Miniprotein binders against q9bqp7. Designs and how they scored, part 22

Target 1, 240 residues: q9bqp7
Amino acid sequence: VPQNWFPIFNPERSDKPNASDPSVPLKIPLQRNVIPSVTRVLQQTMTKQQVFLLERWKQRMILELGEDGFKEYTSNVFLQGKRFHEALESILSPQETLKERDENLLKSGYIESVQHILKDVSGVRALESAVQHETLNYIGLLDCVAEYQGKLCVIDWKTSEKPKPFIQSTFDNPLQVVAYMGAMNHDTNYSFQVQCGLIVVAYKDGSPAHPHFMDAELCSQYWTKWLLRLEEYTEKKKNQ

## First folded at step 21 (miniprotein)

Design Ll5
Fold by OpenDDE base, fold request of step 22:
Structure Ll5 (fold): chain B 240 residues (1-240), chain A 82 residues (1-82)
Amino acid sequence: as target 1 above (240 residues)
Amino acid sequence: SKIWVYVTITAPSPEELYEIVRRIMRLAWLHGGETIYVEIEGNRALILLKLPTEELAEKFAEEVRRLLEELGLRVTVTVERE
């Protein structure tokens, strides 16, 4: 049990979409500060078993590609991920920004992969927007806040070359999503609350993406795990 | 202390693999454990699970082995102490 319990949901905020919400998605810039990011917390608090699995994967890839080939692969994965997020931001942005769409960004297997998910996405409220949890002292950059099948979600878009049919195949991504939810729900820059999460795993070959929907109950379970990771991070920093 | 269990399985098809993975995950839950990670590669899966006790981990491991043997599938179960 976390020593410093904090709720994921804010009882002072309504879950109902306010009809007065601006038609333009929020895009709050991430400020460079000493506050740790969600990603940094998760990376520094991986278990020995998680580290082992990642290192095993890395060594296999180096054996297959060579050291230089692996560096190139890593760079390409990063670039593909960036382009995918840029394409999604363009797709999910209001029509006025459509004229500036680089058509080349839309011609990817990853974009093809998510088409069936995008059909169920509406009511975009935030894109590439920073969140801060002042009390728990962490920050993050969320990909998207939108309705998925009529439920308001924090949506996290991921790229993969391997199938991830289970939420447990997404490693710490569920923790990332709930960390963003908890921060957003208590960030004064946001007037609304989110109770659901969605992880979408897009595939390079254009095969149908896997959506991993997280209801309020599942989000609460992962939130407890997130709090434990955050406490571990805080303790490690005190001892350094 | 927490007990870590690695399960590696190979199935004839991805669909069969996914069903077996679901069954293993359910078995872990019934033994008071949780699934931490699932890696899928072709017709192979690696499952990392966490069990609360050595006794429960061993019982779980035996049940997984039995289940997979009955199905005629290849399985490796490794139990590690933290």
Scores: ipSAE 0.822, ipTM 0.936, lowest interface PAE 0.5, mean pLDDT 92
Fold by ESMFold2, fold request of step 22:
Structure Ll5 (fold): chain B 240 residues (1-240), chain A 82 residues (1-82)
Amino acid sequence: as target 1 above (240 residues)
Amino acid sequence: SKIWVYVTITAPSPEELYEIVRRIMRLAWLHGGETIYVEIEGNRALILLKLPTEELAEKFAEEVRRLLEELGLRVTVTVERE
């Protein structure tokens, strides 16, 4: 139970955009600050169980691939993720010329994997956009805010070589999504709010991506967990 | 005290694996527990769960072992006190 609860949703804001809102997605620049990022908070508050599972995974990969093979694998995973995010930003941006110049980015199995999801995505409101929570004092950079099957969502894109058919397979990603959501809903740079989340896991072989939809109730449950992680981070900072 | 349970299972196919994972997750919920993490790799799964008491965790563990034995499948269940 968090000591200082704060609501994830802002009752003064609408789920729907104003009719006068621009059609071009927001891209609020990230400002360098002393306040912590969402990913930093999560990295600094990993439980012993999370550390154990990640170390176990690392050792299994090293056993399978060797140390040099694991280093190469890790580098390739980061590159593939970067290219995937670049491709999605290009596809979802309203600029036709950028799509033509980025044709090479459209040729990955990950992009094939996500195609059926993209058909259900519309009304893009933000891409690679900074968010800050004015009261709880944290910052983040979200991937996308758009409608998915008629619901306005904070959308996070992930690449994976392993099946992730359960939301429990995505580690702290649900916490990341709700932290961005809470920040956006209380950020003066935004005039609307979002009550749903979506995690999309794309696969290298082009298999259909797994969408993990998070309705408002599920977001509220993960929000409580996020508040606990932020609280733990704050206490660790005091004890430096 | 927090009680952690690790379950490792292997099934004949990924489709059968997913159904067994769902059954284990439901069993945990019935014992007041929560599924924290699920790793899928081929026909194998690792499930991390949090249970409210050692008594409920041991009951859950025994029910999981019985389920998999009745299906003729291998399972490892480890109960750890935090």
Scores: ipSAE 0.638, ipTM 0.882, lowest interface PAE 1.2, mean pLDDT 87
Fold by OpenDDE base, fold request of step 22:
Structure Ll5 (fold): chain B 240 residues (1-240), chain A 82 residues (1-82)
Amino acid sequence: as target 1 above (240 residues)
Amino acid sequence: SKIWVYVTITAPSPEELYEIVRRIMRLAWLHGGETIYVEIEGNRALILLKLPTEELAEKFAEEVRRLLEELGLRVTVTVERE
């Protein structure tokens, strides 16, 4: 049990979209502060086993591609991910902002991969928006808050060259999602709360993306794990 | 006293692989464990599991081996003690 327990959901907020919700998605800029990001917390609290698996993968890739080839590969993966997020932001943004759609961004296997998911996405409330949990002292940049199949979700878009048919194949992504949910639900910049998460794994070859839906119960389970990771991070920082 | 278990599986097809992975994940849960990570590459899977005790980890490992032997599949189960 976490020593510093905090609820993921805010009882003071309604799940019901207020009819007065702005038609324009929120985009709060991320301010670089002394406050750790969700990503930083997760990266610095990986288990030895997780580190081993990543290092094993890295070494295999270096053996296949060489050191310079691996650096190039990593850079390309990062760039492809960035372009994918930019394309999604463009797609999910209101039509009035669409005049500047770079058609080249839309011509990707990743965008093709998520088309069937996008059909079930509506009511976009936030895109590339910063969240801050003031009490737990962490920040993050969430990809999207929207309705998926009629349920309001924090949506995290991921790119992969490998199949991820199980939520457990997404590594710490479930923790990232619930961390964003918990922060958003207690961030004063947001008037609503989210009870569900969605991880979407898009594939480079255009094969159908895997959606990993997280209901409120599953989110609560991962929230406990997130709190433990946050505590571990805090302890590690005190000892440095 | 957390015990880590690595399971590597090769199956004839992705569909069969996914079914076996699901069964292994369920077995881990029945032994009080959890699935931490699943890596899939073609017809191969690597599963990282966490079990609460060495005894449960060994029982789990034996059941996984038995299950996969009955299916005629190749499996490697490694138990790591922290």
Scores: ipSAE 0.815, ipTM 0.934, lowest interface PAE 0.5, mean pLDDT 92
Fold by ESMFold2, fold request of step 22:
Structure Ll5 (fold): chain B 240 residues (1-240), chain A 82 residues (1-82)
Amino acid sequence: as target 1 above (240 residues)
Amino acid sequence: SKIWVYVTITAPSPEELYEIVRRIMRLAWLHGGETIYVEIEGNRALILLKLPTEELAEKFAEEVRRLLEELGLRVTVTVERE
């Protein structure tokens, strides 16, 4: 239980849904500042068990690939993720689907993997958009805000070489989703509120992606865990 | 106040593996626990769980071992003390 609980939803700044033109998704630029990002907070507050599991995996990979092979592997994984996010932003942006298409960007197994999910996504309101929690003082760059099967969600896209059929297979992704949700709900750049989340795990071989829907109750549970991680981060930096 | 449990299993197929993982997660929930992380590699799974007490962790571990013994499958359950 965090000492300073704060609500994820902000009824005082809730306006009518989409008071402006709904045809153009929001893309708020990320500004350089001193306040921490969601990903930095999570990286700096890993549990001893998370660190142990990552080090164990790292050592196994180094034994298989060598140190240089492991570095090349991790670089390739990072590039694949970056290309995937770029492709999805292009696909979901109405301005780009009519003008230009990069055939190599759109022909990845990861894009094939998410096709069935994209059929259920509509009403895109934000793409690759910065969020800032003005009260709790953290920032992030969310991937997408859109309706999934009729529910407005903060959507996080993830690539994976291993099956992630359980939300518990996504490590800290649920915390990332709710942190973005809380920030967006308390950010004056956004005129709407979101209480659901979605994590979509795409696969390199084109196998159907796994959607992990997070209803309001599940988001509330993860929000409490996020607040604990943020509190831990703040105390650590206060003592440095 | 926090007891960490690691479960490793191998199943005959990925589909059977997923069902066994769901059963183990349900057992953890019934013992007041929470499933923290699940790693899937082929027909093998590693499950990290958090249980509220050593007593519940040991009961959970025994029930997991019995479940896999009934299925004729090998399992490793490690309860991390302190």
Scores: ipSAE 0.625, ipTM 0.876, lowest interface PAE 1.3, mean pLDDT 87
Fold by ESMFold2, fold request of step 22:
Structure Ll5 (fold): chain B 240 residues (1-240), chain A 82 residues (1-82)
Amino acid sequence: as target 1 above (240 residues)
Amino acid sequence: SKIWVYVTITAPSPEELYEIVRRIMRLAWLHGGETIYVEIEGNRALILLKLPTEELAEKFAEEVRRLLEELGLRVTVTVERE
């Protein structure tokens, strides 16, 4: 279906890093450039059905909260997400100590929500690290690369006030994960590749987070959808 | 042409709702379809599905209505050509 198909996996790489001791996770800085980010590609290529469903949700929220109330709600949700990601990076960093952490950052329902997932996470290879697809020319900032239950995954952390028990409840997040995966697998800053994905949805009330594991076959299916979104984005920008 | 199906259901509890959603997603797969989006709010769900043909979408819709009738639950199924 994509006119310019490209494989998600790199046959020149394995899941093993060149370094014999991966005790310090990679954190490649994001650089200014003219190529699009994963997030921008996805935002600019939403389907009619996605736009309809998101607009319906927005209008319900405005009806309930008013326009000013909705703006405040949205700002608060963004801040909660930002704090959650900061807390997880601190928790997963091997060089962080309790004295160096903001202890109030660690006090949230979201952190309680993910505790049972974190017990299954090990071998952290990257945290908040930039990726670039050398051939397809897009960039991103992934949350985490680590083993989950023995499988090396690109892991994305998400906060939610509503239950997300199905991967289909996470909108474009699976596309985001596979886009990061494909970029990492073809980025010269990384010596290894990743074939699995994990989306973890944490809840404000501390309820157990929902993990959504994506094996290699499922990742390949979403990769095809990502390639179509990237092609659509590229065509729109040529005509701009 | 793409055929879209919207299913809205209400169940007695969130746990029962999840099981019914799984059954509907399986029915869609059996008709060559794909589940695109699932929204959960309390004991209510909205499911967006894509089916390969109008014929398969109508058969799927009939099976969903029959499933929920057998469970004594309300359902709304809308089939839409894009």
Scores: ipSAE 0.646, ipTM 0.884, lowest interface PAE 1.2, mean pLDDT 88

Design Ll5
Fold by OpenDDE base, fold request of step 22:
Structure Ll5 (fold): chain B 240 residues (1-240), chain A 82 residues (1-82)
Amino acid sequence: as target 1 above (240 residues)
Amino acid sequence: SKIWVYVTITAPSPEELYEIVRRIMRLAWLHGGETIYVEIEGNRALILLKLPTEELAEKFAEEVRRLLEELGLRVTVTVERE
């Protein structure tokens, strides 16, 4: 049980957006503060087993591609991920804010992969927006807040070259989603609450993306795990 | 102390693999365990599970081995103590 328990949901906020649905998604800039990001917390609190699995994967990839090949591969993966996020932001943004859509950004297997998911996405509330949990002292940049199949979700878009048919295949991504959710639900910059999460795993080959929907119950379960990771991080930093 | 269990399986097809993974995950849950990670690569899966006790981990491991042997599938189950 976390020592510093904090609720994921804010009882003072309604799930109903105020009637003035801002036609424009929120895009709060990330302030670079001494406050740790969700990603940093998760990376520094990985279990020995998780680290082992990642290192094993890395070693296999190096064996297959060589060291230079692996560096290039890693660089390309990061670039492809970035381009995918940029493309999604462009797609999900209102038409008026559409910078000249680089048509080339839309021509990716990842974009093809998520087309069936995008059909079920509506009511975009936030895109690439910073969240801060003031009490728990962490920050994050969430990809998207939108309705998926009529349910308001924190949506996290991921790229993969490997099938991730199970939510457990997404590693710490569920923790990231609930961390963003919990922060947003208590961030004064947001007037609404989210109770659901969605992880979308897009594939490079254009095969149908896997959606991993997280209901409020599952979010609450992962929230407890997130709090434990955050406590571990805080303890590690005090001892350094 | 929490016990870590690694399960590696190979199946004839991805569909069969996914079904077997689901069964293993359910078995872990029935033993009070949790699935931490599932890696899929082709027809192979690596499952990392966490069990609450050594006894439960051993029982789980035996059941997984039995299940997969009955299916004629290749399995490796490794129990690691923290």
Scores: ipSAE 0.818, ipTM 0.935, lowest interface PAE 0.5, mean pLDDT 92

Design Ll7
Fold by ESMFold2, last read:
Structure Ll7 (fold): chain B 240 residues (1-240), chain A 82 residues (1-82)
Amino acid sequence: as target 1 above (240 residues)
Amino acid sequence: SKIWVYVTITAPSPEELYEIVRRIMRLAMLHGGETIYVEIEGNRALILLTLPTEEEAEKFAEEVRRLLEELGLRVTVYVERE
């Protein structure tokens, strides 16, 4: 139980977008300052068990590929993820037009993997947009806010070379989603709020992506865990 | 403080594997535990869980071993101490 609880939902804010809102998705620029990002908080508060599993994986990969091979592998994985996010932003942006280079960007197994999910996505309200929780003092850059099967969600896109059929297969991604949600719901740059989340895991071979929907109750459960991680981070910073 | 438990299983097919993982996650919940991470690789799964006490962790571990034995499948269950 966190020592300083704060609600994820803002009761003074409507959960429905204003009918007069612009048709262009919001893209609030990220302002770097001294307050921590969601990803930094999560990386600095990993459990010993999570660190152990990641180190085990890393050493296995180095044994198989060599140090230089592993470095190349991780660089390629990072680039694939970056290209995937760029492609999705382009697909979901109404003011961008596809070109021959954009078509080449869209030719990947990851994009093929997510096509059936994109059919169920509509009403895009934000893309690659900064969020700040002004009370809890953290920032993030969310991927997308849109309706998924009629429910307005903070959507996080992930690439994976291994199956992730369970939300528990996504490590701290659910915490990332709810942290962005809580920040957005209390950020003065946004006039609406979101109570649901979605994690979409896309696969390199084009296999159907796994959607992990998070209703308000599940989001509240993960929000409590996020508050504990943020509290742990703050305590570590104080004791440095 | 919570007790960490690692479960490794192998099943004949991915569909059977996923169902067994769901059963193990439900067993953990019945003992007051929570599933933290699930790694899937082919027909193998690694499940990382927490249980509220050593007593519940050992009961959970024994129930998981019995479940897999009844199915004729291999399992490794490790209960982390301190």
Scores: ipSAE 0.664, ipTM 0.887, lowest interface PAE 1.1, mean pLDDT 88
Fold by OpenDDE base, last read:
Structure Ll7 (fold): chain B 240 residues (1-240), chain A 82 residues (1-82)
Amino acid sequence: as target 1 above (240 residues)
Amino acid sequence: SKIWVYVTITAPSPEELYEIVRRIMRLAMLHGGETIYVEIEGNRALILLTLPTEEEAEKFAEEVRRLLEELGLRVTVYVERE
C-alpha cells in the first residue's frame, strides 16, 4: 500500500464532459522545472528484472548491428516516433490547420497502421499538452485526450517494430497513461475528468495497430502501481 | 517479497503463441501472481511474471511445464531465487 495515497479521480469534477465541443484542443506548454517527469520517474524506478530485459535487448541489437549501427538504429527509431507524433497531431488538429499538412509525413506505415483507430477517435480535447500534479509533485506531456468509441480517454501513441498484442507487452506505458490521467484530473488547467486510458501501438509495416483500452478499474489498479513507483523515486532522491 | 519467474515459449504460429501466452497469464493469476511483461518476436515469447511465494512459483512452473509438454511445445521456466 502506498504511504502517500492519492486518488486517481477527482470527486469534485463531473464525470460528464461538458457538452461544449471545444473548437480547439488544449495545448499547454511544458515548463522546464525541477519537478520530475513521469518518464524520468519510470526510468529511474525500473526493477532489476526490467533492467535486465532491456540490457539483454540492447546487447542483442549491438551484436546484430554493431555499436555504431545500434546508435544509428536508435536515432532512426526516435526520429520515426517524432514524425509519427507530428503527423498525428496534424491529423487530429482542427481542419483549418490542414493546409500545412506535409504530405510526406502522412505517407508512413505507422499512419496507415492507425487508420482504423482514428476512425473511432473524436472529440479531441487536448494534443501534446502538459499536465502537472501539484500534490504528488510530478509533470508530464500527454499525447492526446479524445473520445475513443464514445469514451473519453487519455490516448498514448506508440511505435513498434515488434507485435504488442497484450497490454503487458507495452512495458510501463500503462503507468505512464494513468500518471497523466491522475495529473490531469487534478490539474487546474483542465476543467474535465478522464476515467479511461488507451494505448495504441502502431506498426512500421502498416499492419493494423493494437489498441489497448484501459477502463476505470484497470486504471485504478495501475494507479496504485504508479504511486509505488513515485514513492520509490522520492526515496531514492532523498538518499542521493 | 515477490518471486520473479521467466517463461520462454516457442509455438508453430503467432496465433498459437498468443493463445498459449494467454493461458500462462491466466495460470499466473490463479496462483495469485501477475504478468509484468510479455515480449513477442516471431513465434517466440518471453513472459516475466511475479508470484506471491516460492511455493506458488514452483506450482505454477510445474503446471506450465505440464501444459506445454501436453501440447508438444518447448518451454523454459526459470524461477529467480534470492
Scores: ipSAE 0.827, ipTM 0.940, lowest interface PAE 0.5, mean pLDDT 92
Fold by ESMFold2, last read:
Structure Ll7 (fold): chain B 240 residues (1-240), chain A 82 residues (1-82)
Amino acid sequence: as target 1 above (240 residues)
Amino acid sequence: SKIWVYVTITAPSPEELYEIVRRIMRLAMLHGGETIYVEIEGNRALILLTLPTEEEAEKFAEEVRRLLEELGLRVTVYVERE
């Protein structure tokens, strides 16, 4: 149980449409500063068991590909992820419908993989937008806020070469989602809040993506875990 | 302190594998445990879990071994001490 509990939802806000809400998706710029990011917090607070599994995976890949082969592999995976996120931002942005669209960004198995999910996405409220928790003092860059099957969600897009049919297969992604959600709900740059999350795992071979929906109760459960990770990070910083 | 448990299984098909993984995760919950991470690669799965006590971890481990034995499938269950 965290020593510094704070609610994920803001009772002064609603997810209902409001005339003052912007019609164009928000894109708050991320500014570099000393405030810890969600990903930094999570990377520095992994359990020894999680670190062990990741290192064993890395060593297995290096044994198969060689050290230079592994570096090339990871560079290519990073580039594929970057291209995927660029394509999704282009597809979901109304301003991008008026711009020249790079056809190469749209040609990938990952984009084919998410097509059935995108048909259920509407009401895009934010894309690639910075969030800051004004009280807990952390930042992040969320991928998307939109309705999925009628529910307003913080949506996180992921690429994968391996199946992730369970939310437990997505590592710390649920913690990222709730951390972004809590930050957005308490960020003065946003006038609305979000109570649900969605993790979408797209596959390189074009297989149908796996959506992992997180209702408010599940988000609250992961929020507690996020608060513990943030508290652990803060304690480590004091000891450095 | 919580007890870490690693379960590795192989099933004849992905559909059977996913069902077995779901069953193992439910067994962990019934023993007060939590599933931390699931890795799927082909017909093989690695499941990382925590159980609240050594007693519950060993009971869970034995139930998992029995389940897979009844199915005629291979399983490795490692209960981490300390």
Scores: ipSAE 0.694, ipTM 0.897, lowest interface PAE 1.0, mean pLDDT 88
Fold by ESMFold2, fold request of step 22:
Structure Ll7 (fold): chain B 240 residues (1-240), chain A 82 residues (1-82)
Amino acid sequence: as target 1 above (240 residues)
Amino acid sequence: SKIWVYVTITAPSPEELYEIVRRIMRLAMLHGGETIYVEIEGNRALILLTLPTEEEAEKFAEEVRRLLEELGLRVTVYVERE
């Protein structure tokens, strides 16, 4: 039970596109801030059990690959994720022409994996856009806001080498989505709001991506958990 | 205080594995618990959960063991003591 409850939705705003210009998605630049980011908050509030599982995974990977092999593996995974997000931003932005410096990027298994999801995505309103929650004092950088199967969603793209058929397999991603949603809904840079979320897990081998749709009720449930994590973060910083 | 529970299962196929995971998650909810994380690796799953009390955690653990034993499948359930 959070002490400083705040609503995720803004009753002063519509969740439908009205008088908007869909030809140019919003891309609010991320600015250097003293307030914490969503990912910082989540990283600093992991439970001992979550840390244990992460360290166990790291130990197994180092045993299999060696320390240098593990560093190379994590570097490659990071690069693949970066290229995936760059490709998606280019694909979803009608005002941006693809760069000719690396045409082979679009042939990744991850891009193949999401094709069936992209067919259901329309009305792109924001891409790689900063959000700030003035009252709760946090900031984030969301991947995409668009309609998915007719519902306006905050969409988070994720790459994975392992199956994630359950939303619980995506760890803190639902908290990221609702934190971005709550910030957007109260950020004066945006005139609309979003009540649904979507986590899309793309696979390296091109297997069909898993979409994890979050309706307004589910978003509200995760919002409560986000508020608790933010409170925990704030208390830790007061004691440091 | 919440009680942490780890469930490790192995099933003959990914489709059977996913159905068993869903059943375990539903059992946790019936005991007032919550599924925190599910790791899938081939035909194995690790499920991290919380239960509201030690009593409910032990009841949940026994029900999970019984479920998997009736299916003839391996399961490990660890209830974190505090």
Scores: ipSAE 0.693, ipTM 0.896, lowest interface PAE 1.0, mean pLDDT 88
Fold by OpenDDE base, last read:
Structure Ll7 (fold): chain B 240 residues (1-240), chain A 82 residues (1-82)
Amino acid sequence: as target 1 above (240 residues)
Amino acid sequence: SKIWVYVTITAPSPEELYEIVRRIMRLAMLHGGETIYVEIEGNRALILLTLPTEEEAEKFAEEVRRLLEELGLRVTVYVERE
C-alpha cells in the first residue's frame, strides 16, 4: 500500500464535459524544471527483471547490427516515432487544414495502421499538452485527450516493430497513461477529468494497430502501482 | 517477496501462441500471480510473471509444463531463486 496515497480521480470535477469546452484542443507547453517527468520516474524504478530483459534485448540487437548499427537503428526508431506523433497531431488538430498538412507525413505505415482507431476518435480536448501533479510533484507530456468510442480517454500513441497484442506487452505504458490521467485530473489548467485510458500500438507495415483500452477500474489498479513507483523514486533520490 | 518466473513458448502459429499465452496468464492469476511483461517475436513468446510464494511458483511451473507437453509445444519455465 502506498504511504502517500492520492486519488486518481478528482471528486470536485464533473465527469461530464462542461458546455464551455473550448473548440480548440489544449496545448500547454512543458516547462523544464526540477520536477521529475513520468518517464524519468518509470525508467529509474524498473525492477531488476525488467532491466535484465531490456539489456538482453539491447545486447542481442548489438550482436546483430553492431554498435554503430544499433545507434542508427535507435535513432531511426526515435525519428519514426516523432514523425508519427507529428502526423497524428496534424490529423487530430481542427485548425490544420489538409493543405497545411505535410502529405509525406501522412503516407506512413503507422498512419495506415491506426486508421481504424482514428475512425472511433472524436472530441479532441488536448494534444501534446503538459500535465503537472502539484501534490505528488511530477510532470508529463500527454499525447492526446479525446473520446474513443464515446468515452473520454487519455490516449497514448506508440510505434512498434513487434506485435503487442496484450497490454502487458506495452511494459510500463499503462503506468504512464494513468500517471498522466492523475496529473491532469488535478491540474488546474484542465477543467475536466478523464476516467479511461487508451494505448494504441501502431505498426510500421500498416497492419491494424492494437488498441488497449483501460477502463476506470483498470486505471485505478495501475494507479496504485504508479504511486508505489513514485514513492520508490522519491526514496531513491533522498539516498543520492 | 515476489517470486519471478520466466516462461518461453514456441507455437506453430501466432494465433496458437496468443491462445497459449492467455492460458498461461490466466493460470498465473489463479495462483495469485501477475503477468508483468509479454514479448512476442514471431511464433515465440517470453512471459515474465510474479507469484506470491515459491510453492505457488513451482505449482504453476509444473502445471504450465504439463499443459504444454500435452499440447506437444516447446516450453521453458524458469523460477528465479533468491
Scores: ipSAE 0.826, ipTM 0.939, lowest interface PAE 0.5, mean pLDDT 92

